# VH-VL binders against b0r6t4, part 6

Target 1, 212 residues: b0r6t4
Amino acid sequence: MARFGVDEAGKGPVLGSMFAAAVAGDPAAVPDGVADSKRLSADRRAELDDRVRASMRVGVAEVPVDRIDDPETDMNTLTVAAQADALGRVVADGMAGYVDAGDVNEQRFGRRVANRVAADVAVTAEHGADDEYDLVAAASIVAKVARDAHVDALAAAFDADIGSGYPSDSTTREFLAAYVREHGELPECARASWQTSRDALGAAEQSALDEF
Key: E = the ipSAE of ESMFold2; O = the ipSAE of OpenDDE; V2 = 0.75 times the mean of E and O plus 0.25 times the DockQ between their complexes.

## First folded at step 1 (VH-VL)

Design o1 (framework fv_oberotatug)
Fold by ESMFold2-Fast, scan of step 1:
Structure o1 (fold): chain C 212 residues (1-212), chain A 123 residues (1-123), chain B 107 residues (1-107)
Amino acid sequence: as target 1 above (212 residues)
Amino acid sequence: EVQLVESGGGLVKPGGSLRLSCAASGFTFSNAWMSWVRQAPGKGLEWVGRIKSKTDGGTTDYAAPVQGRFTISRDDSKNTLYLQMNSLKTEDTAVYYCTTDRYGSYRYYFDYWGQGTLVTVSS
Amino acid sequence: DVQMTQSPSSLSASVGDRVTITCRASQSISSYLSWYQQRPGKAPNLLIYAASSLQSGVPSRFSGSGSGTDFTLTISTLQPEDFATYYCQQSYSTPLTFGQGTKVEIK
């Protein structure tokens, strides 16, 4: 029987860290309200996170912006490492479970995660595992709550509304454009390797050229 | 539990060669990123280079002083790490430590170290 | 290359003292900082990774803090077995670099 679930949050934003979370325990102990974290409000996720932590073992791993932008690594390797780090904090030999696949090749992704965990565990990786497995859905909630808290902390640190941090969020794009216009560089919370960051730099440069 | 045992050190003349080995046990060697770190007598620690796991591409990185002279390799079937040292200089005199990041962490810390093997480059 | 500078290079303290060692990076390394302990005649041991995470099996009297360029290792209540040299190490970029070391001598 599956005894753990793993997922990550924040892989696609242009701002801030990515987080991975692992939840381990009896699947029957997962709170009733657990669902795809994408369908829940931040407040509801925080409430469910509290419930998950009360009944299950939870591990969290953070991948900072500086690491995401490091040319010596890549996003797939960072995702595998973060999921394995989170999972390693909660598992014991002989456990089996599911992880949300962060790579096109599900089997390769699962093997890479399992190979990084000290405990002898059986990992099955699937795309959309948070839709199928309660333990992965619980891990999704934990990871998203960690990401939400991180974004709130960034907004406070920059004294600005930064939105969700996703490129699709107009508030995030407006924050980037305003920051680059004022400072001539990306904010430290921006992933410089993202196309959105490069676009913001280019747009600000063009605006400066057009101003005079 | 985890053990790393270096061997192959000794006295060698400038311009000579030596091959160091590190025998690993107590963890899944094939998953680990492995590094060599050296320490000259009475001096501090200096990173020599590393090799990633095969799953992470099996690539190597070296510090500038040894680039082109030293080669790091691994044999996962024997749980052994190697350091081939060519064109040795007196400045290469040091205790050489084998180190592991057992989980290939993106944080690149050295969670375990061997006891070291002394390499003396002298005429 | 990222240069790591430790302060002080050596210190003397009594058993029971609070000891603080600092480490400065020549550029921002976020939280990619580890601390190692090396006892005389022994190999180094990992104490702290990711600037503030205590390695499994390491006594809780050891703690790390800091981010960016300035980092601190604290030993809250020095014990006789803590006589050693301590090294910080950045893992932000290659080549990986160590501080010069801080020797802690028990008076």
Scores: ipSAE 0.006, ipTM 0.554, lowest interface PAE 10.0, mean pLDDT 88

Design o10 (framework fv_oberotatug)
Fold by ESMFold2-Fast, scan of step 1:
Structure o10 (fold): chain C 212 residues (1-212), chain A 122 residues (1-122), chain B 107 residues (1-107)
Amino acid sequence: as target 1 above (212 residues)
Amino acid sequence: EVQLVESGGGLVKPGGSLRLSCAASGFTFSNAWMSWVRQAPGKGLEWVGRIKSKTDGGTTDYAAPVQGRFTISRDDSKNTLYLQMNSLKTEDTAVYYCTTHPWYSSGYFDYWGQGTLVTVSS
Amino acid sequence: DVQMTQSPSSLSASVGDRVTITCRASQSISSYLSWYQQRPGKAPNLLIYAASSLQSGVPSRFSGSGSGTDFTLTISTLQPEDFATYYCQQSYSTPLTFGQGTKVEIK
């Protein structure tokens, strides 16, 4: 019987940290309502996070912006490491479970995660595992709640509406453009290696030139 | 259970050399970023330097006071971290801690060894 | 280099007290701030990372807050085992730097 699930949140944003979470315990103890975490509001996720933490073991790992921007690594490797770190906080030898696959090769991803965990665990990685396995859906909620809290803290720190942090969010793009235009540099929460960050820097430089 | 056990500390004269070792167990050492942190008697914590995992390039970073004198290395086959200290100065006297990073992190220290004392005196 | 300054350098408290320690960075470090506890004669242990995230196994009486340059560590109800020195540490940039420490002593 599967005894753990692992997922991450925040791989795609241009702003802020990525988080991974692991949830371990009896699958039957997973609260009702975790099955479709990607369609839940932040408030609903927070409610379910509280319930998961009340009934299951939870581990969370944070990947900060400077690590994401490190040219000696890549997002797939960081996802493997974060999932393994989160999982290592909640597991014991002999446990088995599921993780949401972070790259196209499910078997490779699963082997990489298992190899980074000190405990002897059996990891099965699948794309869309949060849609199939309640423990992974629970981990997804925990990771998203950690990410939500992080984004809220960033918004407070910058005294600005930063949106979701995703490049597709116009509020996020507007925040980046305004910040770079005013300060001549990226905010410390921006992933400099992201194309959106490079675009914001280029646009500010171009607009400065176009003033004359 | 994660364990880090330092060894190699002792008394050395100024200008001398000493190599510290840290034996790691309970986690996949080859994937971990590792640091050395020191603490002079009765003083606060001071980061010495860091070594990345081989998968992340295996590069090292050092604090200015030790740059050019200290070298951090690792032997993944032995699960051992090393600190080679050359041209030792009296101000290098400290307890030296072996520490792990969650390897995805630039840097908080989630596990610490018990420390080994290095005394540099005439 | 990012300089970390803690306040106070020491404080006296009684079991049951609420204790607050502050940490100030010389420049904005976003939320890249961790707190450590060091009991006499022991190695440090991690309490809080990312300014407010409680490390697994750490009692809920410990909490962290703040962002940018100003951070606080709060112990809601001081216990006998909490008499120790506390350090903040930034991970925003290398070199990694610690505050000078705050010693929490028995009143």
Scores: ipSAE 0.000, ipTM 0.468, lowest interface PAE 12.4, mean pLDDT 88

Design o2 (framework fv_oberotatug)
Fold by ESMFold2-Fast, scan of step 1:
Structure o2 (fold): chain C 212 residues (1-212), chain A 122 residues (1-122), chain B 107 residues (1-107)
Amino acid sequence: as target 1 above (212 residues)
Amino acid sequence: EVQLVESGGGLVKPGGSLRLSCAASGFTFSNAWMSWVRQAPGKGLEWVGRIKSKTDGGTTDYAAPVQGRFTISRDDSKNTLYLQMNSLKTEDTAVYYCTTGKYRWGYYFDYWGQGTLVTVSS
Amino acid sequence: DVQMTQSPSSLSASVGDRVTITCRASQSISSYLSWYQQRPGKAPNLLIYAASSLQSGVPSRFSGSGSGTDFTLTISTLQPEDFATYYCQQSYSTPLTFGQGTKVEIK
């Protein structure tokens, strides 16, 4: 029987860190409502995060922007490392569970996560595991709450509305454009390797040239 | 029981070479990122470099003072980590520790060997 | 490079004392900080990882706190075996860097 679930949040944003979370314990201890995360309000997700932490072991790992931008690594490797880090904080030898697959090859992803955990664990990786397994859905909520708290902290640190941090969010794009126009460089929280960041730098440079 | 045992230390003259070995047991060596950390007599800890597992790219990183002179390698079939030290300087005199790196880039070093002393003097 | 500075460089204490050691990073390192203990003539031993997580087997009198640039290691009730040198270490970016160490000596 599965005793852990792992997921991550924040792979796609242009701003801020990615987070992975692991939840371990008795599947029966998972709070009611976790499986309906797509229909939950932000307040309800935060409440469920508190309940999960009270009834189960929780581990969280952060992948900061400079790690994401490090040319010596890639997003798949960072996702494996983050999931293994989070999982390693909550498991013991002989446990088995599910993780949300971070790359196209589910079996390879699961093997890589298991191999980076010091404890001897059996990992089954599946795409969309948060839709199928309550422990993974719980981990998804924890990771999402950690990511949202991080975005709130960044907004406070930059004294600005930064939106969700995703390239699709117009508030995020407006924050990036305004920052680059004012300072001539990306904010520290921006993932420089993202196309959105490169676009913001290019647009500001072109705008400056057009002033002459 | 996890165990790391360093060997190969000794006395060498400036400009000389030494190869250190670290024999690992009690864990799946092939999955582990490995690092070397050194400590000059009476001084603090200094990271020398690391090598990733082959599944994570097998790449190496070095601290600036040793870059171009030291090479880290591994033999997964023998569960052994190596440090090839060339163009040795008196400043390289230190106890060299073999360590496991955990999570990201040696997020922390949960296992350490007992160290092997390298003395570089005339 | 991220520079790690510890304070104090040394301190004198008695068994039963509360001991506090601080570590400052030259830039934000989130919670990517570990603490190590090194007894004379011995290899370092991991005490704390991820700024506040106690390594298995380490006595509960050891605790870590902090995030960003400022971190603290606390020993709530110093024991005879705790007279040692303590090091902080950041794992946020390569090269990995250690603080200069804090020696805890008998008063």
Scores: ipSAE 0.005, ipTM 0.477, lowest interface PAE 14.2, mean pLDDT 87

Design o3 (framework fv_oberotatug)
Fold by ESMFold2-Fast, scan of step 1:
Structure o3 (fold): chain C 212 residues (1-212), chain A 123 residues (1-123), chain B 107 residues (1-107)
Amino acid sequence: as target 1 above (212 residues)
Amino acid sequence: EVQLVESGGGLVKPGGSLRLSCAASGFTFSNAWMSWVRQAPGKGLEWVGRIKSKTDGGTTDYAAPVQGRFTISRDDSKNTLYLQMNSLKTEDTAVYYCTTRYSSGWYKGFDYWGQGTLVTVSS
Amino acid sequence: DVQMTQSPSSLSASVGDRVTITCRASQSISSYLSWYQQRPGKAPNLLIYAASSLQSGVPSRFSGSGSGTDFTLTISTLQPEDFATYYCQQSYSTPLTFGQGTKVEIK
């Protein structure tokens, strides 16, 4: 029987870190309600995270903005590394489990994750694995809760409403535009390689020219 | 049932050092974030610092008054949390509580507390 | 640092009374707020987490509400064992900070 699940959160945001999480243990120990996590409030997700951590082994890996912006890597490689790092904290030799595939080629993704883990594990990667496997759904909750806490900490640090951090969020775009206008540079939490960040810098530069 | 038992408190002179221990049982210690909270006689609660679970990176955070003087560590094989206190000041006189929580995100708060150990710093 | 201010610092009440304690954060902390009870000579115990969630084993007469900067703890029908000091605490950002406490005294 599968003994672990892995997923990540935060690949698409323009602000902040990406997180991967791994949950290991008996699938029967996964708390009730995990499979319906998509319908839950943030507070209920946090409660489920607490329950998962109480009964299961959990590992979390953070990929900071500096690593995401490194031109010598790519998002697929970072996702593999983060999932492998999280998984490596919770597994023992001989374990098998499922991971949410971060690459169009499921088999290649699974192989890359397994090869990066020191323990001898069997990894099966599938798209939408969080919809099918309770351990992956649990890992998804853990990763999202870690990301949510990170975003909240950034909001506190910048004393501003930063929204979700996603480019589609108008609050996030407004925060970026206001910060760049006031400081003349991107906030440290912004992924500089994202088009949204480049757009914010360009807009502020044009506004400065228009004032003169 | 969850239990946290602090030990190592006592009387120490200013400039001295002291090491506190907290023995944990009844939960998966390796998954828990652990904190030290202190309370000066007749005063309110003050967070001292925390250590994340090893699965979350095992990093530490400290309140400004103790930064550079106190060190938090853990031994998951012994289910034990430590607080190494150096360069003690009279202002460090307090009951020191060991506290735990499971969640690293969205913060449940400190679900369990030890009974505390008294540290008195005086000449 | 996020500063937590409680009101009142102390209050006198009788068994059966409804008691309300407020807590204000110096900046928005979303729902990252917990309430603790500390009886004389004892360690604190968690009553409420995530602003409004009741900790397992805590009597239903305790309730929490609020979000952002303004929070309240309510004891609907005060019992003899509820005469204690109550603290709010934010866990939104480090350093974690507590309110100064509210002492609920027998009238």
Scores: ipSAE 0.006, ipTM 0.524, lowest interface PAE 12.2, mean pLDDT 87

Design o4 (framework fv_oberotatug; at its last look DockQ between E and O 0.05; V2 from the best seeds 0.00; counts 0 for: pae E 14.1 > 2, placed apart)
Fold by ESMFold2-Fast, scan of step 1:
Structure o4 (fold): chain C 212 residues (1-212), chain A 123 residues (1-123), chain B 107 residues (1-107)
Amino acid sequence: as target 1 above (212 residues)
Amino acid sequence: EVQLVESGGGLVKPGGSLRLSCAASGFTFSNAWMSWVRQAPGKGLEWVGRIKSKTDGGTTDYAAPVQGRFTISRDDSKNTLYLQMNSLKTEDTAVYYCTTEYYDSSGYPFDYWGQGTLVTVSS
Amino acid sequence: DVQMTQSPSSLSASVGDRVTITCRASQSISSYLSWYQQRPGKAPNLLIYAASSLQSGVPSRFSGSGSGTDFTLTISTLQPEDFATYYCQQSYSTPLTFGQGTKVEIK
């Protein structure tokens, strides 16, 4: 019987969009190797993404930086909305499946996702669902491939090595610091509400004051 | 299936050098960011440093206490991570753990750990 | 550097108790927080990632909450195997830093 899995990628980066993906189909038809999604090279993830898309229904939703920075919303609400948008693209009434839970209350998270989907679906939300359910692992790969492509496009657009976009990546912090020093403002791809962005602006402002 | 096995620990005098190795199996080592974490006897955990995958630039980051003295390297053909420790101090006495970071994922910084290898710096 | 402070440093509890451990970051780290369990003589193991996501294979009695600077690990009904030291860790900024640890001891 057809089931679904949903996950997201890119909640924590200071640079770029967040993506959610939904995969629907027969769990037995999930390609081999999907369970290793966290240990795969970018090329292997892209190959598995192609195989998933060839055998299953796939939906992707993007949450751009301006939505992430909107003070009228929060990351949990954006994650619910993105998962529901992705899921709505692949499901029919009566389907059931698993989603990776985005907050401590699994039941509340699952209910919020289900309520935002037009189709009548049964959502079971669990922490670490991508480690437990092949369809969620498949959705994780799809979301990560979408995020990888987005980061590559940003690097090309800025003609710079931006790293992974995550605050713990020194390359990402160096890109932010250099951009703010040169332009006096954050790059459009930076999440302005992130502490890393505020730190970069503060450092550049202090440096400018010290020149006097 | 995933295994990390550290080796190379032992007794060394202050000012000496020692190289630790971590043999990895059960996952695609070349894709993984790898870290070293240490724990002094009876104390808490302290991050030593990391090395990124070659795809992510193969760069290294270090904690201030070891910067300039320790070097992290990797040999993807052997699925092995290294920690070269120079100018060793008594304060470097600790169990050293090899660990993986989830690549392109937030919130999974150290999901697999080796058993640890003890380094004792004493005269 | 992001400084991580845990409280309490140790606590005594009985099987069946609810145990709460807190972790505070010196600056906002969003949700880049993980919790680890370390039993005596063993390597740490991952319990919680992204502040609130339960690692596969970890019992549901463990839960994490918080964002920004204040985080909590809760064990709803303590079991004999839960007597261990617990560490929080931020992966928001390099250098990566751990809290000092909380020992959960049998009463």
Scores: ipSAE 0.065, ipTM 0.677, lowest interface PAE 6.9, mean pLDDT 88
Fold by OpenDDE, look of step 2:
Structure o4 (fold): chain C 212 residues (1-212), chain A 123 residues (1-123), chain B 107 residues (1-107)
Amino acid sequence: as target 1 above (212 residues)
Amino acid sequence: EVQLVESGGGLVKPGGSLRLSCAASGFTFSNAWMSWVRQAPGKGLEWVGRIKSKTDGGTTDYAAPVQGRFTISRDDSKNTLYLQMNSLKTEDTAVYYCTTEYYDSSGYPFDYWGQGTLVTVSS
Amino acid sequence: DVQMTQSPSSLSASVGDRVTITCRASQSISSYLSWYQQRPGKAPNLLIYAASSLQSGVPSRFSGSGSGTDFTLTISTLQPEDFATYYCQQSYSTPLTFGQGTKVEIK
């Protein structure tokens, strides 16, 4: 019987860190209403996060922007590392559970996560695991709430609306564009390796050329 | 189940152009590095090029023989990999495979392959 | 560029035989070495990655060893379905390169 679930949030954004979360305990004890974090409101997620933390063992790992932009790493490896780090905080020998697969090969992903955990655990990785397993759904919520709090903190630090941090968010793009125009460089929270960041820099450069 | 399906192969004259597609399913395509590998008739395997995931910069690398002539791109919303081939030469005749390129701390194996699509460049 | 040289180019063997194929890199590639099997008219299949890690679903009669410049693929007991061409491939640096292949034929 599965005793843990693992997921991550913030893999796609151009701003801020990625977070992985692990939730361990009795699947039957997962609070009602736990579902894919993308299908819940921020307030509802926050409420469920509190309930999950009150009843389950929870571990959270953060992958900062400097690690994401490190050319010696890649997002798949970082995802494995983050999940393993979060999982290692809540598991013991003999435990088994599910993780949301963050790479092409589910079996290999699961093995990679398991190999990075000190405890002898059985990890099964599946795509879309957060839609199928309650513990993974719980982990998804925890990771998303951590991500949301991180984005809120960034917004507060800049005293600006930075949006969700995702490339598709016009508010995020506008923030980046404005910041680059003002400062001539990306903000520290921007993932420089992202195309969105490169686009912002390129636009500013083009503008400068047009004025010349 | 991971599935890769190439299409777009055919007969083309030297100097012509052709665009290959690779439809991917069964995995999170946007996370995957993708490569093209070709095999001339009766010959060995030859790496053509790769494209990294968007999160890893989305950059491309090419083998010297195709540099400047071939372009690899991807549409993550369609789970599709592309190979635009321009200025084709007779030596470009080959079966073209799309592959996933998986990364771990010990390498980048091509763990999944399509069935391949034949490109014949002939006058 | 890293050149990969396989040996032999071809070999004849019988069912039940132990088969060994070698691959040499022109420079050290650490363990960034994979082995592939290709049957006639089919796409290649990954057998071994990271020099010695067995791909999921691959029979245990296949094994890989080596590091640095010299690598070996071993088939402990050749089966009828193992008659194919085998390729080594380095992923240490771009351009990615393959060995020229080793054809395993029935004796």
Scores: ipSAE 0.029, ipTM 0.546, lowest interface PAE 4.9, mean pLDDT 91
Fold by ESMFold2, look of step 2:
Structure o4 (fold): chain C 212 residues (1-212), chain A 123 residues (1-123), chain B 107 residues (1-107)
Amino acid sequence: as target 1 above (212 residues)
Amino acid sequence: EVQLVESGGGLVKPGGSLRLSCAASGFTFSNAWMSWVRQAPGKGLEWVGRIKSKTDGGTTDYAAPVQGRFTISRDDSKNTLYLQMNSLKTEDTAVYYCTTEYYDSSGYPFDYWGQGTLVTVSS
Amino acid sequence: DVQMTQSPSSLSASVGDRVTITCRASQSISSYLSWYQQRPGKAPNLLIYAASSLQSGVPSRFSGSGSGTDFTLTISTLQPEDFATYYCQQSYSTPLTFGQGTKVEIK
C-alpha cells in the first residue's frame, strides 16, 4: 500500500537552488504533525523533517543556479525534472501518488512528471495537494527544510544577511546591490537570468557612469 | 476555485478598534504572502501592509499611516488572515480588501482579491 | 517611499480607440510594475505584471511597456468592457505603492 507525495521549494527566489522532494511509504506511517507544518518555526520543521526521514523513504533533487540560468531550460521544465528526479529515487513500478502541481495545467504537469520517471508510476497532479495529502505535506516539509538549510549555508558563506532570497525582499535586493557594487559582478548564488539580477548589474553600471 | 472572503467591517467611532478577518480557500494558504489594500470612497487604492509566509519568516510590513496602530496576523490552521485596527481615525474609512502577493513555489504572480469589507470611522 | 504618478487622471474615449496610460516612478523600480483594472463596485484584477507580461486570461489588446521609471499601458482597440479605472503598482520596495488611478470613460 506504498504511495508517494512530491513537492518543491525555491522556484521563485533570485538566490540559490530550487529543491524537490519525494516521500514514499504507507500513508499511515507519516509522522503526526505533518498537516500542522504550516504553523511551525524553522526549528520545528527541521525536527519534523528528521522524523519523516526516519520513517519514510525520501528523495531530494537540487536544481542549482547554473542549471536554472541555462538558456535551454525554463523553470516549469526544471520543476518537472526536479520532481521526477526526486520521485525516481524512491519509487518502484506500480506505485501511485500525488504531486503538487507547479504549473497552471495540472494534467499536463502530472503527465510530464510521470514521463520523466523511469519506473512505471501513476501520478496525479493537483494544485494545493500539500493541503490534501499527508505524503505531499511531508514532501513539502522536506523540500522547505532543504531550501532553508541551503539559504543558511549561503548566508554563512557570504557572512551576510541575504534575506529570504526572494526578489520582493528588500534585504535580498540590498545584498545583491552591495555585492555587485563591491565586486563588479553577481554573487555565484544569484540567478543571473532573473530580472532582479539584471537590475543589480544595471544599477552598478549607472553608478560607475555617474562617478566618471 | 480560489476564494477570499473578508468580514468584520462596520461603523466605529474615532479612537475605537475593529478586527477584520479574511477566510481563504482553494489554495495552500500557508505558502502565500498575504496583504491588505484599502480604498477610501471615491479614491484610489492604498496598500496597508503585508505578512509573509511563515517559511519566509512570517514578518510584516506596514504603510506609514497605519504603523503602530494596525497589526496583521495569520492563522494557517484556519486559513485566515487578520487585520487588527486600533486607534481608528476618520481617514481610515475605506473598503478593505484581502489580497495575495506571492505563492512561494510558483515564480509567477498570485493575484486574488476578496470582495472587500467597509470600515466607516465617524463621530 | 516610491511615489507612482499616473497620467492622465482621466480620459474620455470611444469604442475602437487606442488608449495609452503612463505611470512614472520617483526612482527606478526596474520592471517591478503591475497594471490593475477596476470596474465600478468591483475589486481590482491584474492585467500586466513585470511591466510587460500579460496575466493569464487577459485579452491581447492590453500591453505594457517600459522599465526603470517610465511605464505605459496600452489598450489597442478599446472595447465596451474596458471602461474602468486603471492603476499601476510598484512592488520593488515596501511600502508597495499605487498610482492615483486613471479613469477611462465613454466619450
Scores: ipSAE 0.000, ipTM 0.502, lowest interface PAE 14.1, mean pLDDT 87
ESMFold2 (binder alone), look of step 2: mean pLDDT 92; pTM 0.941

